# Designs tried in a protein design chat: VHH binders against N-acetyl-D-glucosamine kinase (nagk). Part 31

Target 1, 319 residues: N-acetyl-D-glucosamine kinase (nagk), of Dictyostelium discoideum (Social amoeba) (q54pm7)
Amino acid sequence: MSKEIFIGIDGGGTKTSTVAVDSNGQELARHTSPCSNYHSVGEDLAKAAINEGIKYVIRKVKETITDDDNKEVTVGSICLGMSGVDREKDKLLVKSWVTELLGESINYSIHNDAIVALSSGTQGKLFGVVIICGTGCISLGFNREGVSGRSGGWGPLLGDYGSGYQIGYDILRHVLKAKDQVGPKTSLTQVLLEKLQLTKEEDLISWAYDPKTQSWQKFAQLSPLAFEQAQLGDEISNLILVDAANALYDLINSVIKKLGLDKEEKFPLVYTGGNIERKGILSDLLSKKIMENYPNAEILNTTCDPSMGAALLALNSKK
Below, E stands for the ipSAE of ESMFold2; O stands for the ipSAE of OpenDDE; V2 stands for 0.75 times the mean of E and O plus 0.25 times the DockQ between their complexes.

## First folded at step 16 (VHH; framework vhh_ozoralizumab_d1)

Design K6 (from J4 with T100E; at its last look DockQ between E and O 0.47; V2 from the best seeds 0.00; counts 0 for: pae E 11.9 > 2)
Fold by OpenDDE, look of step 16:
Structure K6 (fold): chain B 319 residues (1-319), chain A 123 residues (1-123)
Amino acid sequence: as target 1 above (319 residues)
Amino acid sequence: EVQLVESGGGLVQPGGSLRLSCAASGFTFSSYDMYWVRQAPGKGLEWVSEISGSGSSTEYPKSVKGRFTISRDNAKNTLYLQMNSLRPEDTAVYYCARDESEPWGYLSTFDYRGQGTLVTVSS
């Protein structure tokens, strides 16, 4: 008898996670392979990373089968949550990899990583809203009719409001405003300079514009300073976080309205990302505002990793 | 109404060349990224090439890279695909397609495509 498995893949920017589950949703095998974003590493390496994960988990499951004569594993479905596959051409490319390996008849789904994040909070149900707040931010959701909606995710330059990047950026701006005596003093000045091992605010120019170290993460890494100083009563830090909370609410609100989820008796709202998962002023303010406006929202944290979220989507696709 | 009309398909020997054309109407052609996609018998839709609205950027999958060239003439509202070094595995119906989400280019589909033109590569 062939053992049926369901596979979930989280293709992130730096690594790929693959999980196989049984018909009950129990994890059977897991593997980490290199980056599978073909925009970053190219088509060959991306394909190889996906194939490696799939082959590994299948092999591992086969090894657990005690009947030496019938070590057959069947893939019932596979779900890939991939970064950078927002366009149809990207999906078609990834599809071609999967079908080449598993056959043309394979049941598959390819989703944006945000969708998989939603699943990680809803246990494989594509219903509700997710807000992702890390380096960047995006809100995405589904209604019961299967209609999707999105808000945000435009990147740091165009509108990752409420994101780690934005918070970090605002920290720098406020510190320099204080230096110019255009804005109020803030405790962020000292802690920022200490963290960056700088002695004066003027040195922030060279730090910020250094072409050798230019990244969005560079700024996002500063975001914890706002949380820490806000807790200590810094007004500017509080302001930064209030602005962030409001921005995130706006994204969520947009998705809720687009999808008509406000009419539901109940809908899940999944929080994910380092900044929103952090206990503190930002999450508290956001939650308060959500509950005031949408009492039918159920705020949830993720209960599994994205690859498992994808696997559960795969499993549910056959139910 | 958005219209895309493909032409130029036919029978060609392995190693041969073919040039496909697509006439576009019903929208501002230069404002949209355009695509060629193909469907082989018994297979799903495959992405073949992409060109930006301005024509300044092109992309190809590994399967056709170095052999196929996408181009466009915005003044004529025409998309082209030059196919060189054709192989039997290139046999398919080829479609000209527009990204539905353009100009935003997010969560796009190939819902806007023509009737297709058949390319058969056989000895």
Scores: ipSAE 0.014, ipTM 0.327, lowest interface PAE 7.8, mean pLDDT 89
Fold by ESMFold2, look of step 16:
Structure K6 (fold): chain B 319 residues (1-319), chain A 123 residues (1-123)
Amino acid sequence: as target 1 above (319 residues)
Amino acid sequence: EVQLVESGGGLVQPGGSLRLSCAASGFTFSSYDMYWVRQAPGKGLEWVSEISGSGSSTEYPKSVKGRFTISRDNAKNTLYLQMNSLRPEDTAVYYCARDESEPWGYLSTFDYRGQGTLVTVSS
């Protein structure tokens, strides 16, 4: 006889997390490996990162078997939540890597990271809505019939209003508007210059356009300044966060209406992503607007990390 | 109704070439991205190529990049796969498929594939 495990993988934008659970959903092992987004690091490195995690947790579970039954471990199912994997071809490619390692007899599922985030707040149930607000933003959901809906997730060039990137961009915009006397003064000016180690607003041009540092995370890293200054009473910072909350609400509202979730007696709404996953000004503003319009929404935070959310999906697909 | 009919498979020696065709009907062909997938005996599906609705964008996994070329003729409602430098591991049933990828799908799935065409690469 062998011990059956269920594997969840979170292939985020910066690292890959792998978790093995038993049939009761109890964590048995976990591992962190490098980024596995093949659009970012190429196929060879992405495949290696995924396989490293799988091999590690299988080995670790074998080492933790403490009785005399046997030391063999079998994988009952595996679920991969992959950042940047939205297209069917991407899913098939990643699936082929894992099939090469584990064979065809194992139950496989591949989802984007937003689906796994929903699972992380619902303990493995694909019902309700998730809003992810970090560097970028997206909302998705499922109704009871399994129909999915999505809004946002188009990136900083085409969208991402309400995201950390947009908040950071709005900070820069308002500071420069104040410099030009086109907009009101804001305490963001001083704290922005201090954070960037600059002495005057004109220096923001060379910082913002520095070709050595062009990434959307560069701008998103500024977003904490808006939270901090809004807490201290800065009116512009509060306006930035109100606008962000309204944008996030619009994404959620679209998904709720598309899926008919307003007609449910109750549905889960999961908050995740660094700007809203813990209680704070933005999540409070958003929650107020949600509860005013959808008292049947049950606002939740994630109760486990995304790799555990994927593992619970893997477990539930076998049960 | 939607129909996809693959043809052009056969037996070929390693290093040889084949050209697969897929005749599409029952839908507006040019409105859909299309792709080829394959299934080796006893194995799962593997993606091998994708082409945009206009034909302006193509993509390949590393396993076939540089050896396979996808193309389409929207006037003839036909999808093609030119397969060069064939290897024994390319032996599979090849299917064309209409891209049904929704970003929100619960599980990965593959719809509207045809009956497939067998490619055997051996001496």
Scores: ipSAE 0.000, ipTM 0.405, lowest interface PAE 11.9, mean pLDDT 85
ESMFold2 (binder alone), look of step 16: mean pLDDT 79; pTM 0.796

## First folded at step 18 (VHH; framework vhh_ozoralizumab_d1)

Design L1 (from J4 with Y112V; at its last look DockQ between E and O 0.66; V2 from the best seeds 0.00; counts 0 for: pae E 6.9 > 2)
Fold by ESMFold2, look of step 18:
Parts: C-alpha cells; structure tokens; sequence
Structure L1 (fold): chain B 319 residues (1-319), chain A 123 residues (1-123)
C-alpha cells in the first residue's frame, strides 16, 4: 500500500535542514531551506522555510515510487528540532504551521535543538543524559519512563558554573587577584592583555564595563586562554579547568540522581558544546570523574547531523 | 490546589465579540506569566495570547493580533481575553494556562488545569 516515511527537521540559526527516512532509518531525501527561527525572520518566513522542506522531501519520495508502485507516501511521525523554539508557546505555534500541511493524525514532536543533541548521540533515543558546555551550560536527561530532569542553565547573573562564560570570568578574576597580590601570578595575565590589546590590568575595567559590548559571549570568548595556558603548565589555568569539570560533574550527577539512572544497567551520556565535545583537558577531567562514580555511564559524542537525529527520534517514537 | 476556571464562552455570529474570564486560585497569581490557548474540534492546542505577571507586556500570534486583547487584574486574580471581529476559525474550547517554563527555555511547559470554555462562531 503506501510508503511510510519519518521526517526530521533541524531549524538552525542560519538554515533549515529536512530529512526523510524509511522504517529502517535509511535516508530517502534531504532539503535545505532558509532560516526558520521566527524570532529572527518572523512567522511568515519561518513557516515557509519549514513547509518548503516538508513538501520537497515528500515530493522526492513520491517521485521514486508513486507511479511505479501506484502507492502514495504517508508520514508516520515528524520531529522538529528548532532554534528559537524554547517555550511551549513556540512549540504550539510551529505545530500549528505543520498541521495545516500534514493534518492532526500523525505523531508530532517539537523540541529545541538541545533535546535533539541527546538524540544525535543516542541514534534517536530520548533516554540518558546530555551535558551542553558552550557559552552557557546545562545538563538535561530522560529516564526510561519518559520523566525529564535538568540541572544548571540559570545564566551568568545567578551562576553558570562550568560554562565558557564562567571560565572567562574566572580568568579575569585570577588575573586581577594576581594584580592585587591576593593570589598567585599566572601566565594568563600576559595572554589576556595581548588578546584584548590592552596595556595593563587596570584597562580591564574599561573593557569589562563598556556598555557598547555587553554580552555573555564577550566573556566566554576568553575561555580558550585557560585551555591553552593549562597545556603550557600554568597552575591557575589548570585550577580553573578542574573547577569547571567539578561543576559540570555536579550538574550531571544531579540529573542522574533525579532520574534514577544510577540504578540502570547502563545509560548514555552525551557530551556536546564547543568546550567539551572535542577531546581535551576539560572533557578528560570530566570523563575521569564520571567513570569513577558511574561506570554504567556510556560517554558518547554526537554521531549524526541534527536533522538525521531528529528523523531517528521520529522513527523511534512510532515504535 | 492550583485552580484555573474559564468562563464567558458562547455562541456568537461572525464579526461579533466575546469576553472570556479565568479565575485563578491556589498560587501567587501575579508571579506567573499567563496564557490563553485554544483547541478547535479535531485539532491540537494553539497558542492565542500571553501576558506578563505584572501585565506590562503582551504577545499574540498573527492569526489573532489586532482582534484579541489579553489583560489581567492581579487584585482579583483574574485573567481576561477580549475577542473582537470573531471569525468561524476562532471556534474552539479556550483554556487559560500558567507558564511554568524554566529560565532560558530548555525545558518548558504550560500548566493547563481548567475544563475550558467553548466559543462557537457561526451564522
């Protein structure tokens, strides 16, 4: 009869990727359309970008089988992972756009892109823990019963320990503590001033408090200095990264305990975000603490692009 | 103990108006952003409007912007939706909801607890 497909959408900040897979998870069609973050481009353009991708992949699949087999294409489920779809109202709005096209009877799942990151490391399963460490940090997780949990993600005002922002902030603090003779000297002083094109530590006041440049990224951009100087033997840089690893562990540990994952035979733990997804000092320190305390954790990185991760989640939600 | 009780629905002709109310109890009403959502026959939930806890800011999707007005009276723990220029596609059960989203939006949810109030727009 009809060919059943499963659709995944990755609505990133600059473009929208749509992929259709069959019941075996094999890619059948793919399309790229413009940005679909409606906070950036507005409702009309975001809706058009999403629906363009869906229409395209359905048409491409039909072209391969419809006339030959006299069968049509049905969508078994669809999963959308979208930038700017953080709140329930965002999910409801995007769902309303898609249901105009596909109807109400199929399974829809709509998530922010952080949830799809877990799926991209688990080949489409919404089970286990993800730790995201970039400008900000958060740990998210799901148990086998579908209960979710989180830890962290409160932002820099309330404390975002383990994040790139906090690492950058700690660099500034240690450089100034060395200047005040409250803490030890560090090689971070010279490389920080060089990076910011400043002459002396007192110039950091004008840089840090410049109202024209206030953002979390401003501080987070400093975090590579700690990685670089720790590799060169700087003790303060190593301390900063040890403290970050401990903070990330605490977030993960909280989610594991909230969800009872310590009682599982094993569970996935996905690392994502620029500060930990590559092998390095921070990810090594974190992994060592995790394996010492949770040998049943399976530490993973993402294994497929986000649109495929969403498609696999759509496929697995039907099963 | 959290209760949200919707009222004010009914039958109205296209172009007409209705005013919905939502009586809230069991929580500090002014601390929560509030929403109206609706569900048309055979369809899923649709976001209709949002108002901040203080009442100082409001938001609408394009489908209702300019026709609907959300408001709140924090002294009476009551949320309102003024619906003008009603169309047949506005026919739905309307619910008020409490925003229980986490900061930064990684995990978010609405707290929909009432039975809703039916609005039918028909000639």
Amino acid sequence: as target 1 above (319 residues)
Amino acid sequence: EVQLVESGGGLVQPGGSLRLSCAASGFTFSSYDMYWVRQAPGKGLEWVSEISGSGSSTEYPKSVKGRFTISRDNAKNTLYLQMNSLRPEDTAVYYCARDTSEPWGYLSTFDVRGQGTLVTVSS
Scores: ipSAE 0.083, ipTM 0.640, lowest interface PAE 6.9, mean pLDDT 86
Fold by OpenDDE, look of step 18:
Structure L1 (fold): chain B 319 residues (1-319), chain A 123 residues (1-123)
Amino acid sequence: as target 1 above (319 residues)
Amino acid sequence: EVQLVESGGGLVQPGGSLRLSCAASGFTFSSYDMYWVRQAPGKGLEWVSEISGSGSSTEYPKSVKGRFTISRDNAKNTLYLQMNSLRPEDTAVYYCARDTSEPWGYLSTFDVRGQGTLVTVSS
């Protein structure tokens, strides 16, 4: 008898993770392959990365089959959470890769990686809301009817409020406001200058506008300073984080309302991303606000990696 | 009523050329990104080409890149696909499709598609 497996893929901007699970959701094999974002690496390399992962896990599973001379593995379903797969055209492109490898009859689902993030907190159920808060931020979700909704994700320039970028950016703004005596003094000034190995606030201009080191991550990397100083009682730092929490709440609230999840007895709210995975001030602030407004929300952290989340989606698609 | 009507399909020899047209009606044509997709016998839907609402941006999969050219005339509410160097594997029903107007495309889908036009590439 052919062993049936379900495959999950997390195609990230830097690497691709592939997981195979059995009908019980037990991990059978895992593989890491290169970036599969075709916008970044091109179609050929992206396709190769996906193929590598799929082939690897299938091969590994086959190796474990002892009783049958005909070590046949059947892929029951495959779910891909892919970075850079935002439009239908992207999905069709990725589909073509999968069907070329696994056949036209393969059961498949292709989602943006954010959707897979939700699944990683809900154990493969596309129901509820996820808030992703890293360098950027985005909230998305699904209701019981399968309707999806999204808020945020506009990028740093257009409005990643509540994100690591925004927090870092706000640190700079408040430090400079303090310098101008337009805003209150903050302990962020000293720690920021120390971190950046600067001696004066004026040097922040060169740092911020340096074309050689321009990145959103550059700003996001400053975000820990707000957390640290807030813990030490810095009012400005607390303000920054309160603003961030409110912004994140707004995104979540938008999604909840769009999807009518407020009418549910209970719905999951998954926290993911470096800023809120860290149980800290921001997470606490957000949770407080969520619970005050949506007592029916179940705040969850991710319980598995995104590739496993995808695999579970694949598995559940046949149930 | 929103409608897309494809035309221009037919039989062509390998290496030949064909130009498809899609007439759009019932919506502001220039406000939407437009697509060509195709479905070969026994295969699923395949993305063939994309063009932005303004026509300033185009994209192709590797399978047709360099051979196919998508264009549009917003004044005529018409989408085009110039297909050159046609191959047998290009045999399919070709559809023009409209994308939803989501700014970042996370929820973008083809919400409107025509009846299609058959392109057969055979010697």
Scores: ipSAE 0.505, ipTM 0.827, lowest interface PAE 1.2, mean pLDDT 91
ESMFold2 (binder alone), look of step 18: mean pLDDT 80; pTM 0.796

Design L2 (from J4 with Y112W; at its last look DockQ between E and O 0.02; V2 from the best seeds 0.00; counts 0 for: pae E 11.8 > 2, placed apart)
Fold by ESMFold2, look of step 18:
Structure L2 (fold): chain B 319 residues (1-319), chain A 123 residues (1-123)
Amino acid sequence: as target 1 above (319 residues)
Amino acid sequence: EVQLVESGGGLVQPGGSLRLSCAASGFTFSSYDMYWVRQAPGKGLEWVSEISGSGSSTEYPKSVKGRFTISRDNAKNTLYLQMNSLRPEDTAVYYCARDTSEPWGYLSTFDWRGQGTLVTVSS
């Protein structure tokens, strides 16, 4: 009839971003609404936040139509990448909310927010592997038949090897091993104590175990020290980053094998997250190991924000 | 060590005003987007406002837009929330939060580890 749009939603932990694009992938409208993680805010508020964004972008596109005779906007497809959506039941619940608004005939894809990170590196294709390495880490992927695979993402208590959290933990471990004379001296000791405004290693107990300050970010904030000291030649810092690279490789390798991507002529491998998306020691170590074992992997970074990545996925899923 | 200390809550009549403060320490305050969030009795956490690290950009949900104003003083490491035209439904514990969701991280989160400050709106 007049204007077909494709909607992408990124439901992060603090806010919800909604983007509408045209058939060429050009952004037409964007909106920010409240958090839509229903484990954090409950179903009613999450539903309202999602629907607010959808209604807003449809209305804004309608306002730009110059054909007064037919100011209709149709949604060709919609993709949601949502924090707190991990299982099939989560996907069905979120789908039910948007189906009430948009009807049953529209193409829907609902994923965890990590999945749209893959799309942000592939220009809207749900094919290949993503490795996300920031405070935490996870690897996900899809093959050409649409089969998905996942490795990691279990959090600090259950094991989040290769993550910023784990790197921070390893800094603490090696500093204390050096203090106990069961491991080598490291330049990490001095920079760690300075960063935390502590005078001696024993003070780390009170800092680390304070029950009022436990968070992923408390330990992950230490990870830059390993990058900085490895650049300056600290052998322990380099060992920590080698171990992290090996852990990230193991996550990626698992997803590649689960999906048969080793059999592809070529597949994308998207790096994202603050610890690996820029060239540096960790990403170089990981990339070397990937290229040695999977020369058919094409290592990429993201090219757009997650809501745009979701919108491009929605566009590509229609045709 | 990251510390967020909220203050300024209290009992206020409908239509009244309060100014909340959040003293931040243990991190480079100006490098982080900051939030006010709240939790009413029996409800989940609700985003109330956001301000960019520089203070140049602010955002609000519909429920408070036009009534609440977030601001920050980066020299004093302090975040503020001016709340006007208060309603009974604004009754909640208010927390300031540091955005710790890196743009492309797989776990979206923020720090809201302070005690919070209780705002009660009733006649």
Scores: ipSAE 0.000, ipTM 0.166, lowest interface PAE 11.8, mean pLDDT 84
Fold by OpenDDE, look of step 18:
Structure L2 (fold): chain B 319 residues (1-319), chain A 123 residues (1-123)
Amino acid sequence: as target 1 above (319 residues)
Amino acid sequence: EVQLVESGGGLVQPGGSLRLSCAASGFTFSSYDMYWVRQAPGKGLEWVSEISGSGSSTEYPKSVKGRFTISRDNAKNTLYLQMNSLRPEDTAVYYCARDTSEPWGYLSTFDWRGQGTLVTVSS
């Protein structure tokens, strides 16, 4: 008898994670391959990365089968959470790769990686809301009717309010306001200068506008300073985080309203991203606001990695 | 009512050329990104080409890049696909499709209103 497996793929910006699970959702094999974002690495390399992962996990599962005469593995379903897969054309392109490898009859689903993030918190159920808060931020969700909605994700330039970038940016802003005496003093000034190995606030100009080190991550990396100083009682740091929490709430609220989830008895709200995936000031602030307005929200953390989340989606598609 | 009507399909020899047209009506044509997709016998739908509403941006998969050219005439509400160096594997029904989603790509879907046009590449 052929062993049936379900495959999940997390195609991130830097690497691709592939997981195979059995009918019970038990992990059978895992593999990491290179970036599969074809916008970044091109179609050939992206395709190769996907193929590598799929082939690897299938091979590994086959190796575990004791019956030498019937080492057949059947892929029951495959779910791909892919970065850079935002449009239907992208999905069709990725589909072509999967069908070339696994056949035209393969059961498949292709989603943006944010959708898979939701699944990681809901154990493969596409219902509820996810808020992703890292360098950037985005909220998206599904209602029981299968309708999806999203808010945010516009990028740092256009607005990633509540994100690590924004927090870092606000740190700089408030430090310089303090310097100009147009805002209150903050303990962020000293710690920021120390972290950046600068001696005076004026040097922040060169740091911020350095063409050699331009990145959104550069600013996001400052975000821990706000957390630390807030814990020490810095009012400006607390303000920064309150603003961030409010912004995140607004995104979530938008999605909840769009999808009518406020009418549900309960719905999951998944926290993910470096800024809120762990217990902290920002997550606490956000949770407080959520519970005040949506007592029917169940705040959850991710219980598995995105590739596993995808695998569970694949598995559930057959149920 | 939104309508898309494809034309220009036919039989062509390998290495030959063909130009497809899609007549659009029932919506502001220039406001939408447009696509060509195709379906070969026994295969699923394949993306073939994309063009922005203004026509300023085009994109192709590797399978047709360098051989196919998408264009549009917004004044005529018409989408085109110039196909050169045709191969047997290009044999398919070709459809024009409208992107129904907001410029926001996460929820993008195709709206197919056409019957398609058959392109057969055979010696």
Scores: ipSAE 0.384, ipTM 0.793, lowest interface PAE 1.4, mean pLDDT 91
ESMFold2 (binder alone), look of step 18: mean pLDDT 79; pTM 0.794

Design L3 (from G1 with Y101S T102Y; at its last look DockQ between E and O 0.52; V2 from the best seeds 0.00; counts 0 for: pae E 9.5 > 2)
Fold by ESMFold2, look of step 18:
Formats: structure tokens, C-alpha cells, sequence
Structure L3 (fold): chain B 319 residues (1-319), chain A 123 residues (1-123)
């Protein structure tokens, strides 16, 4: 006789969260361990952090068993959603660590944390579409046959339309067009210069090309200005957000069509990422366009933390 | 048609060496990152090395780092794996694979994989 558990792991950029659930999806144990992104901390520390969480939750479940038959704990399946697990080689490496601990016969699923974001909005179902809109953006999805699809996520050089990076770039573009008298005046000019502690638009050259700060994040950090100024009535800021909403819609639309989700009676569409999780102009514009074209989409936010989302995915994969 | 053909496997004693080759055709070889992966009996696929399209960058997991060396000859469309200090746990079918991964935060897959070549390490 065995008590079967299902383990979910969320390996974020700063820490690792591990959750065990029973066959009803009820949380049995939880643990936090150090960062497990092996690109950041190396293989040894990443492996140790993952194994610490797994060992802890198994031990805690064993300690709570009161069945008088000395009931054993077995792991039915495990799902890992990991930052830094982006390529097949990453999945194979992480799987080898967990297989060393748990054996070859367990059902494993290893994903990038973006995939687990879908399950956090669907109570552990790998079905529907997720749109992530933060510094970068990407849309991912699964149909009922388990076929996956993606759109976007090519990075800022090749195309990251709808992202915080692109919104930040568009702010700079419109401020400079206004300076050149090629485009209309915008309230973005003053708030941009104030945020960057600059006195004139020409100073943006030194800021933008400063080799000490060459990151895509520095452009993305400007995106809140568009939200703030659009709320105050700035027409250019509103245009920037309308264009972003249309770009996000295009990414979602591509995934829906690739997967045939337009033919479903209903499918979940999960919003995540700082630019669309909060209620606001961008999420409202996107939702309006989605509902006009796909009334069968059920727009959701995440309803549980990612480690629970992964645990529920593990549970559902075993049935 | 894309083809990858592995060769150079065989029986070798622990501590010995082997050099594997992978002949590539049907695509612009130098434009793709390439991998060696392996599958031991009863186990899943395991990554063992990676090399960039130009050959300027290589990467290895700790299990083989310092013992295995990946290389490529883009003029001959050939990928190599030099395996030194072989151990019984290196026994596996070895495959070369072409990668179409992208660098930022998304799923990837090995686009093509050859038939493999068997390496057996035993006394």
C-alpha cells in the first residue's frame, strides 16, 4: 500500500519553490530552497536546490502518515517549471538530475516557466493559450491533442512587438519625432526627461548608447510612462498602447489558429506579465479585441502560485 | 533531404579513447549549432556536448567535461566527438543532432537526429 504524491517545482530567478499534492490536488507540503537557474548558479548548486525541495516534501509527507500499515510514499509524477530551461539541452540536463534522485520510471515533465504560467491559470491543465507581456513578450499554447504552438519571443533585435521593450522604444521614437517637428507634441517628453534626469532631448543619445547600461531592460523600464500618460489623456501614449495591444492580439491569434482553438466550445486564455496582469488600458484594449474575435476565449489571470500550477500539471498528467 | 550519419563507435576498455564522426548533408552545416547526445540502455536521452555553428564556442555537462571534446570541420560538413578516459557509464548509443533553438526564454527541439553509433566500454 502506498500514498501517491505529485510534485511541482517553480525554479525562479532568486529561489526555488517545491510543492507536493495528493490525488485530489490538496497541498501536503511545501519548501523554499535557493535559486536553481543553472546559468546563474552553476550545475552543482542548481541540482542541490532542486533535490533539497524534493527530499524535504517527501520526508514531510512521510512524517504525516498515520496509516497503521506503514504506508510508503511514492511519487506518481513530477513537473518542473524552471527559469533558464529554454532549450532541449536544458531539459535533458535537469531531467538527468531528478532521475538520479527519483529513478527512471516516474513520469517527468520539464518546462520553461512560461509553460507553467498557463497551468497556473487553468488549475493544472495544459490546454489553451498564455500571453506573457513584460520586458519581452511571447504567446504559447496547447490544444487537446497535446500539440503546442508559439508566437513571438524573438528578442528585441528581431522583433518583440507588444513588449515593454518595444513600448519603451516607441516612447523614445515619438519624443524625438516631436523634437524634430515630424510628429505631434506629447506629454511623454517632459516625463521621460525627468525620469532619466536629463535636461534636453539630445541627451538621449548618450543615455541610449551608454555601453555601461546596454540591456533591453533599460528600454523596458520606460514603459510605465506610456501607461501613466495615457491615463492622463496623452494621445501619443494611447496610440503606443493601441499598437501594443494589436501586436499582442496578433501573437495570440496566430497561436489560436495554429492549434485550431477557434473551433473549441471554450478555451482558456491566461494573461501574465507586469504589463497586462494589472487592470489597465493595455489589458482592456487586448481583451476587447479578443472578445470581438473569439467569444469562446475565457480570459484568466493566474489563480495559484507557479509551484502549485506545476504540481497540478503533474497530477493531471498521471490522471 | 537532411541526413546525419554517425560512425566511429565500438568496444573499448575503461580508460580508453574513441573518436566519433557525424557526416552531415542536405543543409548549410556551418549555420547550425550541433550537439552530441547519448542514450544508455534503459535510460532517456542525455546531452553530452554542444558546439556553435562557427566552432568558436563549446559546452559540456560536468559528467563529461574534461574528458570529451566536440569539434567540427565546416569545410567537410563533419562533426566530431573525441572521447577520452572512457568509463563503463559512458556505454550508450551516441547521436549527433542539429539544433534550431533561439536564445531567449522559449522551447526548442533537436530538429534532426542520426541513426546513432554504439559505444561499449567494458573490460
Amino acid sequence: as target 1 above (319 residues)
Amino acid sequence: EVQLVESGGGLVQPGGSLRLSCAASGFTFSSYDMYWVRQAPGKGLEWVSEISGSGSSTEYPKSVKGRFTISRDNAKNTLYLQMNSLRPEDTAVYYCARDTSYPWGYESTFDYRGQGTLVTVSS
Scores: ipSAE 0.006, ipTM 0.524, lowest interface PAE 9.5, mean pLDDT 85
Fold by OpenDDE, look of step 18:
Structure L3 (fold): chain B 319 residues (1-319), chain A 123 residues (1-123)
Amino acid sequence: as target 1 above (319 residues)
Amino acid sequence: EVQLVESGGGLVQPGGSLRLSCAASGFTFSSYDMYWVRQAPGKGLEWVSEISGSGSSTEYPKSVKGRFTISRDNAKNTLYLQMNSLRPEDTAVYYCARDTSYPWGYESTFDYRGQGTLVTVSS
């Protein structure tokens, strides 16, 4: 009998993770391949990255089969969480790669990687809400009817409120306000200058506007300073994080309302991203606000990586 | 009622050219991104071309890039697909499709598609 496997793919911006699981959801094989975002690397390289992962895990599973006469592996389903997949055209393109390799009859699902992030917290169920808070932030979710909704994700320029970028930006803003004596003093001033190896606040202009080092990550990397100083009792740092938590709540609240999840007895709320995936001041602030308004929310952290989340989606599609 | 009606399909020899049209009605045509998709016998739906509402942006998969050109006339509510250097593998039913209003949810979809027009490339 052919061994049936289910494949999950997380196509990130920098790498692609592929996982194969059995009918019980146990990991059988894993592989990392290059970036599969075709907007970034082109169709050929993206396709190659996907193919590499799929072929690898299939081969590895075959190697574990002891029956030499019947080393057949059947892919029961494949789920791809892909960065840059926002439009139907993107899904169709990726589908074409998968069907070329696995056949036209393959069971498949293709989603944006954020959707897979939800699955990684819900063990393969597309129900509930996810808040992603890293450099940027976005909230999305599904109700029981399969309707999806999102809020945020507009990018730093247009508004990633509550994100690492925003926190970093606010640090700079408040430090300079303090310098101008139009805002209160903050312990962020000294630690920021030390971190950036600057001697005076005026040098922040050159740092912030340096064309050679422009990135949103540059600002997001400052966010830990707010966390640290807040723990030390800095009021401005606490304010920054409270504002961030409120912003994240607003995104989540929007999604909950759009999807009517407030009417559910319970629904999962998945925290993911570097700023909230672990216990901390921001996650605590957010959780407090969530529980005050939505006691039916079950706050969860991710229990597996996104590729596994995708694999579980694939598995559940056959159940 | 939203309607999309494709036309222009037919039999053409390899290396030949064909121009497809799609007449749109029942909605503000210029407000929507439009697409050509195709389905070959025994195969699934394939994305062929994209054009923004204003017509300022176009995109193609590698399979047709350099050979196909999507365009639109918003004044006439018409979508076009110029197909050059046609190959046997281009044989399919071609559909024009409308994208949902963006952003709807997190992912957009095709909410309307015409009945299609058959393109056969054969010697």
Scores: ipSAE 0.728, ipTM 0.921, lowest interface PAE 0.6, mean pLDDT 92
ESMFold2 (binder alone), look of step 18: mean pLDDT 79; pTM 0.789

